# Ledger of designs, part 3: VHH binders against Geranylgeranyl transferase type-1 subunit beta (CDC43)

Target 1, 376 residues: Geranylgeranyl transferase type-1 subunit beta (CDC43), of Saccharomyces cerevisiae (p18898)
Amino acid sequence: MCQATNGPSRVVTKKHRKFFERHLQLLPSSHQGHDVNRMAIIFYSISGLSIFDVNVSAKYGDHLGWMRKHYIKTVLDDTENTVISGFVGSLVMNIPHATTINLPNTLFALLSMIMLRDYEYFETILDKRSLARFVSKCQRPDRGSFVSCLDYKTNCGSSVDSDDLRFCYIAVAILYICGCRSKEDFDEYIDTEKLLGYIMSQQCYNGAFGAHNEPHSGYTSCALSTLALLSSLEKLSDKFKEDTITWLLHRQVSSHGCMKFESELNASYDQSDDGGFQGRENKFADTCYAFWCLNSLHLLTKDWKMLCQTELVTNYLLDRTQKTLTGGFSKNDEEDADLYHSCLGSAALALIEGKFNGELCIPQEIFNDFSKRCCF

## First folded at step 13 (VHH; from n3 with L105M)

Design j7
Fold by OpenDDE, fold request of step 15:
Structure j7 (fold): chain B 376 residues (1-376), chain A 121 residues (1-121)
Amino acid sequence: as target 1 above (376 residues)
Amino acid sequence: DVQLVESGGGLVQAGGSLRLSCAASGFTFSSYRMYWGRQAPGKGREWVSGITRSGGRTYYASSVKGRFTISRDNAKNTLYLQMNNLKPEDTALYYCATEYSDFSMLELDYWGQGTQVTVSS
């Protein structure tokens, strides 16, 4: 009877909860502050709290009204008087005729509302079609990628804005939340083939995805998540998948190399980063890349837990980047905890435990409940 | 706004030395890891060296290990790269970079305009 020595949970759950709560409290309900990132802050905080088993719907349900106020419907100054909708980060920047709606805030807000279990909102209040039309307008017709916002003059995507894989994911995730499940569904609003073409064009020679043939774990996660949501992971070649897996595994910092069998001591091994993941080659490990890499592996293979060293990841997060005094997780062992890394560090742990949906980037239970309620 | 301004590049003969500087502004420099990257003509970007916020840990690409030294002065908000025994293969545009979270899902690298290093044979 191997008494599982329930060693004291290395996770400082109470501290983490307090950490995330503090960030929510800093969001002045009354202060129309210029914080363009409010929806992100809310998302990361609510996600973190949810991961640590806080009933966020019960605790913060009263704030849903505030969230709903940030949902804006507007008519574009085009020949068709196209109606679009989405979320804004701030209500103050209501420049007449300026569309302040952007994809990131919209996704963060939607995911937050899902986590807050505002199902009524999705069923009765949210104009999914106008929201999807906004996403449609954000797609670049020339390359199939997405921009984050519309140009106020042309009501088209700004050529100056980045159109990298982040926004592909965000766009598809929004449409997914709006009920798109098949290619036909997506094609109602976007050019799915062009999107797929763009994503495929971001494949790197040695595996993974990134801009300018530079593999990046975050972009890889975005691409794979997008493909997953589009039910299009099978469009990737086996070779590319294998290469990507290999690349990802090599991003884990280990004294023994990626495969238990590689006897060659990594001469550049940094004990401080042991078990952590790099975002790119020759960079330090980072808490956020634990999530991005693990999510990518998870999407590519069912055997991902056997291929990577999840225990070492856990140790890295809990022993190196977890802040036991303040709660939260830091980027690395030298920095202070921040909201972004706290959320993703927590998500990585949850993912390892099978409690996190990496495709939509929310807790698995919440995802399940949402899926049941909103007959997708 | 995050600003990184690289300087110190130039033309140098093989075996020579250069010291690059990167002036940082618009963020708390001392709170962030800093990196040097480079892009050679016709090649992709590669990370050359990194340093932790305290300067306590550094890394180097195999191609520059033993020749380059990264350092930082947090009081001056400046990152340095001492490059010794330069080779023609080191010819590239060198960038100073930081990973900064802008709450756009990913933590992205911010780069300066770069400084050109040309090593003649």
Scores: ipSAE 0.830, ipTM 0.931, lowest interface PAE 0.6, mean pLDDT 91
Fold by ESMFold2, look of step 14:
Structure j7 (fold): chain B 376 residues (1-376), chain A 121 residues (1-121)
Amino acid sequence: as target 1 above (376 residues)
Amino acid sequence: DVQLVESGGGLVQAGGSLRLSCAASGFTFSSYRMYWGRQAPGKGREWVSGITRSGGRTYYASSVKGRFTISRDNAKNTLYLQMNNLKPEDTALYYCATEYSDFSMLELDYWGQGTQVTVSS
């Protein structure tokens, strides 16, 4: 029951809408296959527009229909002739890495289509089983983690590919979108026990998740969201949850916090970054880490808003990284707005307002509608 | 093609000094914030200092504040760390780093292979 703000809105909504719209207007005009990140650009842009109350389904559904052609179904030359499918980043056939289906493009495309409410495509064209089998092929049998794509030569995940917590989240999110809910659903396609073992192995001694025993708020958000989608957050010990909450609260740069001695505990305090969140100890605050830290906190405790003084992070976003002349949000106060930080800054504000679903990283209203449909 | 090449490490007695350098190439150095991190055996990575694009703001972990000084020379694409009054607990592999995005969800770090600093008592 926070008191309403008195006076005009500090959010330059019209500028933000124009900022995101600009990024969408150029996509069909590009004939170059060099932009292999089209699915991400669409996702970040329509997420931002939806957060700012644009009906993206009505306005962009037809305009973005061409993205459906990035869905590729194929048969692997393996011993089982496995049928897989997913989304590619480019349709230019002479760029082999750009025409390979991969987990990130697949998730971005699926989430974008959910936001566009393209449920007809989910119900009639997408082959959810072959999509889930692609995820299955990306799981490392030894570690339980996932790679982003298959090796062209072996039709197996490459041992040199990155296989960290990001791809665990992406894999599980794709399966969730395909209809997996129970452990039995997931186990049809992946080894959930090995996956859980990998996730737990990424816990850091003093809380949070990371690599090289370095806690990282981005990896923490990925791990917690993965566990949430697997209905497995309770597998974390109470001590680890408490340590992780404490670690996350200390990422907020503030002389005032949710506890009177926060600035004494946060030796990295910098008044220029006041209210913002660091992604790791002893680094500058960054717009995207407001989202990753807040998402992690809300997954761990219902009291997260009381603990981290959300007004302070709102001030950081609106006063330091919101770009009132161009729209969008920048990474930090030295840089121009960019699409990634504009989306995640907007998502952080929406999460604070209760309008964003952090587990699937889509607006809450869209998640609610998606959840009510029993067939995609 | 991004390269970060650290140098200047070595063995030094407690109380001594070292100056680390990081030669950067393959990207527009002056457009990126830069950091020094370290990793001691049996411990996680620790970020010890950071510097803004212009050098106008710097940051230090409390464990090194007052003893270490970060600086950059954007004309030479070089990052520096002056380390004074070294202690045995400063023993670690030191690396310079910057952040990048590969559009897969998170910003990631690019870090060099590092330079070993060993402080004997």
Scores: ipSAE 0.621, ipTM 0.848, lowest interface PAE 1.6, mean pLDDT 85
Fold by ESMFold2, fold request of step 15:
Structure j7 (fold): chain B 376 residues (1-376), chain A 121 residues (1-121)
Amino acid sequence: as target 1 above (376 residues)
Amino acid sequence: DVQLVESGGGLVQAGGSLRLSCAASGFTFSSYRMYWGRQAPGKGREWVSGITRSGGRTYYASSVKGRFTISRDNAKNTLYLQMNNLKPEDTALYYCATEYSDFSMLELDYWGQGTQVTVSS
């Protein structure tokens, strides 16, 4: 984040640092924790701290070393005795499904360890092949999409989990972190042709990606980031890219955009959403969709800052959803700050500044250091 | 667990009225924005109307503006949609929804099973 040299900043950096630190302090450091979202809480907190120039490796590396205990390596009860590994959210055995490894916890833990610069773990303790094999087992053989975990009875993808674009992104991000770069690297563990087929099947008629035939900026960001990590963005047609850029730009609320339509038809229209982004047509502006929409645009075109009103979204974030008393960012002007929106609001600002890697959702400097040290 | 249960659908003649209800449980209803969507046979889901936490701001798709009114009663954890001057084109499965973060990658919709509204000529 750029610090003002001789004047006040609109960014309440010290409050944001305290906000994220408080969330780390609320995590139990003992074996008795039952919060199944612990890996996500760590990731969002240290990502936010890193965005605000806290050296999280120096400050939290030893303190968070207990995360290593959440790495579980196991042998499946199948005919091949397949060895898989991943991260669990809780070590408490009495919580149903809490000891099951899953893709989201695994990605959050891996990204957190990258930010903590725990390269020894990546080079010595983490069994990349058993982890990649877990990812392989999560792929739906018929659709090419992914689920989050395995059914304990069948050792196949869970029938109760969604198999949407989120888990496609998470799966590919994990493999990328494990060293996959070429199509041949990914093909060792997953069927990339079926995955690409699934992603393309989620294109909407007039641009963007979605579910249930409704375009959504979050799914769009997941699809585009997945394609970027697979070096496959060029597989999108020029028409689809143009339609998607247009759809994304129309997600920005302005006096001449979506809210002009609502203002003409609804006397309750107000300026509190001006400059922000909505995730779908006719929805409210939301801090997280500033990140998802901007990330999508930056993946599609170098001109994204000239095409959208970045000053307006910055004003929305700083004037409407930044919480100057507590730190953090809220979903909208009516809600309190929460960890998810605080991280993604901060990431959106960092992306505009050119300091954030949107494909892996970590600060750019952290990504660069990881890439140099791990020699991919 | 989040639960949203819609009711009040049925068969009505064109020009008629219906009032849909959505009973919410398993979360702090007054802390969340709510909306109505609909899905006509063979078509994608369409956003219909939305309302802020307090009910102070309401939003409508152009196809229903002036005919539909969204409201909420936070004391009863209930969302409403008053549908007046119904047209055959309003025939659809109507569902209520909310978004919240559960620490996954995205905030996603939680929606009910829906209630069928059928408008005859």
Scores: ipSAE 0.192, ipTM 0.605, lowest interface PAE 4.2, mean pLDDT 83

Design j7
Fold by ESMFold2, fold request of step 15:
Structure j7 (fold): chain B 376 residues (1-376), chain A 121 residues (1-121)
Amino acid sequence: as target 1 above (376 residues)
Amino acid sequence: DVQLVESGGGLVQAGGSLRLSCAASGFTFSSYRMYWGRQAPGKGREWVSGITRSGGRTYYASSVKGRFTISRDNAKNTLYLQMNNLKPEDTALYYCATEYSDFSMLELDYWGQGTQVTVSS
């Protein structure tokens, strides 16, 4: 009789830890550089380390204390002298702080501080109300969507900034972190009715969400996560949910499967991408879309692991995009590992394992601790 | 500054052929996968074809497979789409694209302005 073996893991955990640690070590020690993406780099790095069982609060809490300097509280030059706050990506250029504070850096910084368990700073130094007022100012009054920053001349949402589902998610996630839970909580700061109207307007005919009736896995994940944080997923019709699940399943590149119409929507099967997920129909598979598609499925149905072929996506990630020499994951099998795809590839594996919270994009144990300590 | 400039569109009778070109500048063209997409009036955008960095793998929407051929010339920083046996439903604004990150959680598409293809019955 053959004896089953529990051989070593296919995941090169030590290499992944070193990969993420190198990115933290390469950040400028003076913090005077021109890298507007510092908050994102920190978030992706410590999230990856946490996924691979590094106690990031113990190891990096003091090291990353300089991140607090990126919190800016300011008074708008408007008729109300409104106090707002948020996080900047870079401390360079003497521009009015209202135009340098933006939603993405603010969310990345808040999530990083949660992961570092810096609740004392969170509760005593961060002004949650002025932070939420910044979010208020970013909402487009006509569409209900959000821009990422304010115009320095008007102290209103920038007219040239994009206002898509990404910033709707970021805005709601920030408010959620600040304590908003009920519709009434959110309505203190934003027009939730117009926001929901905007989100629903982004539904595509064949399921999923996207601009210009082009379904997009990333925007779909943003829309669904936003609705989840607003306790509003039930506002989606059963037909739209079914269409969206079907569309997402067809993003997995497979010669076979449980997907309803694989050959109809993926007739040009490419075995080099087997198991991976596309972000849109007729594009190559990409490590990050494993996460965005799986997170979307996870939010739509309890049966998501039975509906998609999680072993096949695991094989794609570990055999095609995991970089065993350097650590990390690449976008595709033609490129080197990069921080973004390394974080999201790791998050996809963690989500499959049940160890990742997709709504806030942090490890599940970190979310559980945050929820218990910040129970409002 | 990234530039993608499409050309080669025009009016053509059903059954005819056109060759589209996309001149790329402002980035290392040979390091990026490239795509052609299209948008008919009042319709959603759709991706038509993609090609890997070296051109070793290509991908086609089922509606154009066998009729369209994507290719690239990395020495000339140019992407091509040969369109044969054109049909009225191929009428659309055609644009070339690549992907980039703005570090806001999602990768985004960079699109050219497009070139109009109109196929008459």
Scores: ipSAE 0.566, ipTM 0.829, lowest interface PAE 2.0, mean pLDDT 85
Fold by OpenDDE, fold request of step 15:
Structure j7 (fold): chain B 376 residues (1-376), chain A 121 residues (1-121)
Amino acid sequence: as target 1 above (376 residues)
Amino acid sequence: DVQLVESGGGLVQAGGSLRLSCAASGFTFSSYRMYWGRQAPGKGREWVSGITRSGGRTYYASSVKGRFTISRDNAKNTLYLQMNNLKPEDTALYYCATEYSDFSMLELDYWGQGTQVTVSS
């Protein structure tokens, strides 16, 4: 059991805490132009702080006020007068008669509330059924995929919106948070079979998931997490699982094509990316793909730590992309730290340590508390 | 909005040279690594070259190594691909791409409409 000895001495915990805290503090003043992303900023910051053992519920409850104000309940202009609810990114963009509720902000808000332990609001104010109905309306009836938001005119998914595997995950995660656990539960709100069909259609020939038969580690993680939440990983063939594992392992940058299985030197090897993971073949390693690849491996096999080089991932993150001066993690060793990569880099480390729930993308302790509270 | 506009493609004889350009706008070009990809008829997309934000590191697919050179001018927000000793196998639609996060959980590739390169035998 290669215990990734994240030696306490290499992680600049205090700097990371300050880094995430700074992003939360900047939200009222400097990010006025970023209101559309504020929910995401809150989520990533709170997640990062939680990963580094900050009691976020005690310190950052003030953000709940803003979040709660962005919870919208509305009636659709359909024959059934369907009541839906969700979260918006900004109240300024509230065009009259336009539903600006979107799946990403809704998930970010819900997860943030869970991390902040806003259980009373979650139990008494949020309408889980109307949240689920929003998700229902986002499903494309022709493909089973999901769009991020509804068209204000048709209350249907916009034809211009992407319906990729991200939104499948986000949709299912929201439903899961709302209490869906079985296929029967999910079927109350979505066409689960059609969703499964869509996910399966995104399988690539040589393993993993992606659009246009181009494997992508992020999409793979989204697909597998979705299947996990649906308790449907068994729908994947053993061969596909094996191929996917193999593909993922080859995404870890090494002097060899596969650190454990190949003896020939990788002609495209870059020492700067050693131990890091690629999102796609022939691309540079990236901090975020450390998480997506590890999460995927974690979901596919219990022996995932024995198959990949977790120690090298840790080294890559702590020695190359960790910013010891400012805190946070950068995309690669040449860039500055940013909130997105900081969160996912931190999550990758936490995942290696068994302290992160990759299915819902929150710290494991928070997940456990949530599960106890909601009797899940 | 992120915009990438490829140019410089055309018809060239085997052994010839082309220089592709990609004009970037809508994001801080100098903060992002950039890539060139191509898609040949009936084939999947292939990443042929990459460059870090500073240009300090470059990547080349084995198929183009020694023949293609990726470069960037951050002051002009422009990515380049010098293609020498072109072969019929290099015939493809060439794309300029960047990885960009829109805070929708994943960082995804953005690319332009592409520029057609045709190498005659």
Scores: ipSAE 0.826, ipTM 0.930, lowest interface PAE 0.6, mean pLDDT 90
Fold by ESMFold2, fold request of step 15:
Parts: structure tokens; sequence; C-alpha cells
Structure j7 (fold): chain B 376 residues (1-376), chain A 121 residues (1-121)
């Protein structure tokens, strides 16, 4: 959020709080409607509320206690009788004897529990080893990337599931939350050398990360955050880091370029998107790419605020995509607010103010408290 | 199912024109921004043009600005790309595309199968 000024605040804080609260109220106590996304909805909602200074632990800890019932511990039908665990989106299953836990729901649930400061549940009920073994089973042995869930017939990674940089980040974030810090810690559960090899294979020739040599700011943020959690950002060459910083700065839409050194007007400028960030070259600005680009820059250089025009991205978010009537943020100026963009728009503002941990996508104070409590 | 079906490609002499079409089905076309991208053989994909939901704003890569015109007909669920003054470097497989979010970490893409444009010198 913006710092207080002598005039009225530009941030419609009360509307944002109501927006996020409405999304929590729409989650049924019984499993109705859009159950598959339940853990994501909780995470985005309480993260947004926390960014706007709601004490979510005090206010929602008991109300969201039912989320704990989504933790599933099971024994795989394999020769080792491997015990795994994770979180499901729905308690209503239509495939008998199949695991329904997946990596995204597990990460969203774990981050939500951290936001709720439910450390005693972490320390006494959650089985960190079986969570980490689930992550281990999701790693593709041939590439080192991760799938989101196991095939119910083989209890191995699904051959049709995506295995891109998103799931590499999710896997490493889960292991980090479970206590992995050193290479030795991670290597107990995953092949970190193959994972690093996969991540490096996604580097684009002229900087950034993406499939098929198409640089993409979202995949870039996933790759950089994964490397940061693995303490491995230094494995990137200096040239690649500089090329990536340059590519990211050029994602900001500006009539005068991205920095003071550009003296000519941008011929492809769209004034409606001024200050916002594109996810890829030649596409419109999008609220979520403000967060993904700023997080990537923040991970690559201490000077990221000097290099980009943070006042301009703040203006884009507050003037173009903040929805003052309903609260929340929209993807672009043509759409209504939605939960994903509301959370990431709020997170971008909080990152600029130094109040957000971009690597784990939680408020910085909550991360600091988690680090002291669960890593000691 | 979401479907994006491109047509109108072909062989054309340098300086010539082509008009590409993209027929959309399986979603509410008028609710989405639409894009054209292209991929030359052995190279990565690049985005060349975009258009807002209403068609009120358009965007062009510098390499095609002034030569290509994107448009849409929301009543017919169809996206168009008028390509004039074609150059050999415009030779590529051309895709129409859109973005969506399903509450995952990143937005996902829908791409068509593409239509080949070959510009001879």
Amino acid sequence: as target 1 above (376 residues)
Amino acid sequence: DVQLVESGGGLVQAGGSLRLSCAASGFTFSSYRMYWGRQAPGKGREWVSGITRSGGRTYYASSVKGRFTISRDNAKNTLYLQMNNLKPEDTALYYCATEYSDFSMLELDYWGQGTQVTVSS
C-alpha cells in the first residue's frame, strides 16, 4: 500500500478488504461449486487481507480450521509402501484408491497455514517427511522438472501433466517450507543437479527464461525464485543476469523508454498501458506482470527500484486496474476485478514498499516470523 | 473445447498482400483480448499484433507496424490480420492466440495450429 500523504489516500483499502473477505465467505463449509481451486482461493484472499493490515490469524484462524481436513496422508501401492502426504482441493473423490493431492494445492495450503501462524499444527500434525516424499515422487527422473500430481494407475508422474518452471518453483518452495535449506537438505528428496540442469535449459539466448526460446516474465520469476530458494542465483553468468535485467526493464510500457538513458520516444507506445508491465514482448500490460517482473528484478539486483520507474507502475495499478467501486484489481482496464490479479497487484505494491517476500509470495513480516519459529 | 483455426495463408510475392482469418469457438470470444504471433522455421515464437476486446486499441511489433492491420468481428467470432507490403522476412507460421487464468500461478495460452505464410523474393 502507499505511504500516508497530506491528501486523501489513492488506495481504496476498505473496498479491498471487503473484496477479499467476500471471496472467503463464498467458500462453502460443504464441498460445493469450484472445489478444485479452494486452496488457491484461501491463499489469495488471506494474503490480500494481510497486505491490507488485517490480522488474518486472529480473525480467520478458527473459521478456516476446516482447511486442515484437506491434508491427506496415504500409502502408495508400490514395492516400498511409500508414505506421502499433501493437500487436496476437494474432499469429494470420484476415482477410487487414487491420490488427489497435488503440488499447487499443497503449496497454497502450506502458505495459508503460515499466514494464519498455525505453527503448532506444522510442528505436531503435518508430517514433513511424507510431504517431502510426495515432492520427490513428482520429479521427472529424465529431466529433473516436476509434475503437479501422480498418475493414479502407476503412482508415478503423469505423462500428460505439465512439467514447466511453475512446478519446479512449487516443489522447491514446499521443500523450503518443510525445512530444506542446504543442497544436502534438498538432495535428500530430489535430484538438485538435474533440477538445475532443467532450469538452465530454459534460459533464452538474449536473456530471461521461457519455453522454446520465447522469454516470458512469469517463467522468469519462477526460475529466479527457485534458484533463490536453492541459494543458486550465483550459478547464472553475469552476462545472462544483465541481459535478463535489460529484457525485464523493457517490459515496462513507457513513452520515453525504461530509464533516463533512452532519449527517443517509444514508437510502439500505448498510453493506456503506461507504466504497466508486459509478460512478453509486444503484448498488452497486465496487473500480474507488474508483480512477476518486479520480483524478478528484485532478485537480480539490489538497484531494481533505481532501474525501473516504480512510480509509473504504481500509477498503472492504482489508476488503471484498481477497481474503486468493488475493490480488488483487474487484469486490465477492460475487465472486472478477480482474485488472482487482486492479490498480485496488491503484492506488487507491497514489494515496492519493502513489505513483501517475493520468493515465497507472503508478507515480509509473516516470513520473518515463520523463519524464526519453524527454522529453529 | 476451445478452438482457434487459422486460414488464409499461402505463397505470395514480395510486396504482395494476404489476409489471415482465425475462427474461434468454445469460449466467449468477445470477452478476450486476441493476438497474432508467428514462428519462422527453427526459431522461437514472437508476438506481432494484439487487439483489445472491443477492438478499440491495437498493438503492433515495430517490424510490422504500418504494414499489418489487426481487426476482429465479435459477431462472427473471427480475428483478422491484413498483411500488406510483405517481405521475405515475414515468412513464418502465423498463429492466433489468447490468454486465460485458471487460478494457477501464471496465465496460460491458447494457440491455434497456425497457417503458413511464405513470401518469395
Scores: ipSAE 0.534, ipTM 0.814, lowest interface PAE 2.3, mean pLDDT 84

Design j7
Fold by OpenDDE, fold request of step 15:
Structure j7 (fold): chain B 376 residues (1-376), chain A 121 residues (1-121)
Amino acid sequence: as target 1 above (376 residues)
Amino acid sequence: DVQLVESGGGLVQAGGSLRLSCAASGFTFSSYRMYWGRQAPGKGREWVSGITRSGGRTYYASSVKGRFTISRDNAKNTLYLQMNNLKPEDTALYYCATEYSDFSMLELDYWGQGTQVTVSS
């Protein structure tokens, strides 16, 4: 009889801080095998710490040295001798003359630098144009989508790599960080119209975005965030927005089905997932989908807090997936805390509190500071 | 690399039974939830069943509830789907899947090539 401890579960802030800090501390020694993911680890950890009101710029500036070393500027062997730049995950894996720059590491690095308030480096050392040119090269001319990296032989987008909505978001986010704000700005580096076309092609019939007409909350968030950054959310039809909202609301697990619309008992109701969000229809709730779904709702409507049950998702996170002993958040109530879910779980909570920028996926305060300094 | 290999499909008469297997490699199988999905001809992908990492919780689509049973053997890195009282509408390509994070911002489903199940009337 798990005594329902009657009191609203509290955020164990100190434990979360320690959790994220531990991940940062382990980077030199234990994560050697994951060197390719170090940039992501830094990003998630710094994000988490920042969400929990840690002055990350003051405490964790030492990580900037490593990050800066992984900034690469190179000239492509093309007819134009195109200069590109970006971030690599590892210097060891650098194949001579191979471009190992990739979009994810570049975004993670840039966002981390922003969170760490490395503005001088950002303004004086980073070549925004060459960063943007890298993004340009990653766009598929036939589809408008983006690949994560360039083929080392052709210096063109790899045809074997995924080109889904993740990379659309990452690409646009990088460009945004580099100073693009208008369609004209983006068009200097990418075919924005083709990109928009691609995104629109990923609309599912019943709402939301996904590959092969399979709605997915993560892809939905990526698409909507991309559109938001492009100031193009208005290009979505009202019907599609409504359908998407409805779909997202149905992703919140409830004994009554869709909390707002269905009076029928959910025969597949799992109490363990109560208040949590699914990533897809008929799947278990997941901590990360709390963020993706809430972010999507947030982008679609100002009344998103009234439409979904924010209290229940909060309870889901704090009671089911929060790890009170170790800190962090797990994927679900049966799993151990991991960095990814810890970051996104934290971000979901912060988003509910209005302290998180879901478009750029950083704390709101940091975003505000960045915006002020970079004359955006 | 994450690898999932489905097997056990085939032709069966209505009312018959099949047991599907999914051999997992390239990741810590016991740490992940596993799913069975299917895709019928001309139809979209449907998630049929899911199981938590410990096997403690399972879910079933309404269409298969009471007929299908998902299970796993973590020691063998194998996922199973017992399918009883099969119907023609169960005809589909069946695949096992896991949600795996590769630090690319999203957890995506990894699945195998699938195994064909055909139920004849």
Scores: ipSAE 0.826, ipTM 0.929, lowest interface PAE 0.6, mean pLDDT 91
Fold by OpenDDE, look of step 13:
Structure j7 (fold): chain B 376 residues (1-376), chain A 121 residues (1-121)
Amino acid sequence: as target 1 above (376 residues)
Amino acid sequence: DVQLVESGGGLVQAGGSLRLSCAASGFTFSSYRMYWGRQAPGKGREWVSGITRSGGRTYYASSVKGRFTISRDNAKNTLYLQMNNLKPEDTALYYCATEYSDFSMLELDYWGQGTQVTVSS
């Protein structure tokens, strides 16, 4: 009976915890230059810690005070005196009478609060309707897409801001968190049909989603997650789903692609990226695309683990991009660990283990708890 | 702000050569992978070549493999693309690009205005 010597876990859990903790500790003092990104930093750090089984609500509740201070409620100078609310990245940039709240910071803050289990604040202090109204104002009436923020002068959608699939996801995720579950719920705040139309317009000919008919795994994940949250994945044709699955599988770097049975060698194969995923065709593998691609596959098919090489991507992450000395994950095997890739690399591993909710991009346990407590 | 400025494009006969340059500013050039992409008229963007941070690894699309060479000078914050044995199908607007995360959920590609390469028959 060969006792399978369970060799030490290849995951350096303690170091990862320390890595994420360090980023949280740096927020008050040295990252003044990153004030606009503090909400994101908190989100990625808390998410990472949660993935590695840290009780973040118990240890990092002090960050809630800072976050709560960045919740802004304001009245728009429109005919209806519309009350909106959201989160800002920095209080220094708060110009009187200027709307400086934005969708990304709002989502990052809300998700962080959920992970930190600040349910009292969430239920009693946050105005979910005004949050939703902010999202409403960000929707472009002509396209159905979303801008990230309102123009500080006109309080209308910024004309210079991008309105790509990221913000569609962020907008819908915020509404979901605010309690929207049905089409009727969403329609109270947004033109859901127009949004769906926009998302569908971003379908690429050969599968997946992207701008200018260029498939992108990140945009694909955003689109699919949005559709999932809207309970509208069925609106995709079977052909498109199949094409998208195929495209995603081909993003996994291997000598034969993800499909072992292809007779043709992948001309773009790089052994150093073996098992990793590309964000686009003819690019290097990247840690973050492990998550985006796997999340997309997960949303499209229940058999996603059998279709892709989960062991290889795990090896790629743990052996190539995991930083065993410092903790965290790097973008690739040559770079140092960074917070963004550390979070998404960790999320990818957690997703493989069935411990991550890809639709809201939080640990599954946290999602379950949130769902139970917020009665939806 | 990330800035990429491409140069070196022009009109060349089939079989000819061009060398493209990309001047990078607004970010730590030596810390990022760099890419060349192109867009032919009526077609989508195509990534043709990539290079790692150190320049230790390079990547080429099958269509340009053996003909194009990507390189970088980190001291000069400059990316290069040597294009040999050019073909009419190589006619496109060529872009220099980097992958950059601005903490907006996705890592995005930043590219310049491009330089036009036209290969005549």
Scores: ipSAE 0.815, ipTM 0.927, lowest interface PAE 0.6, mean pLDDT 90

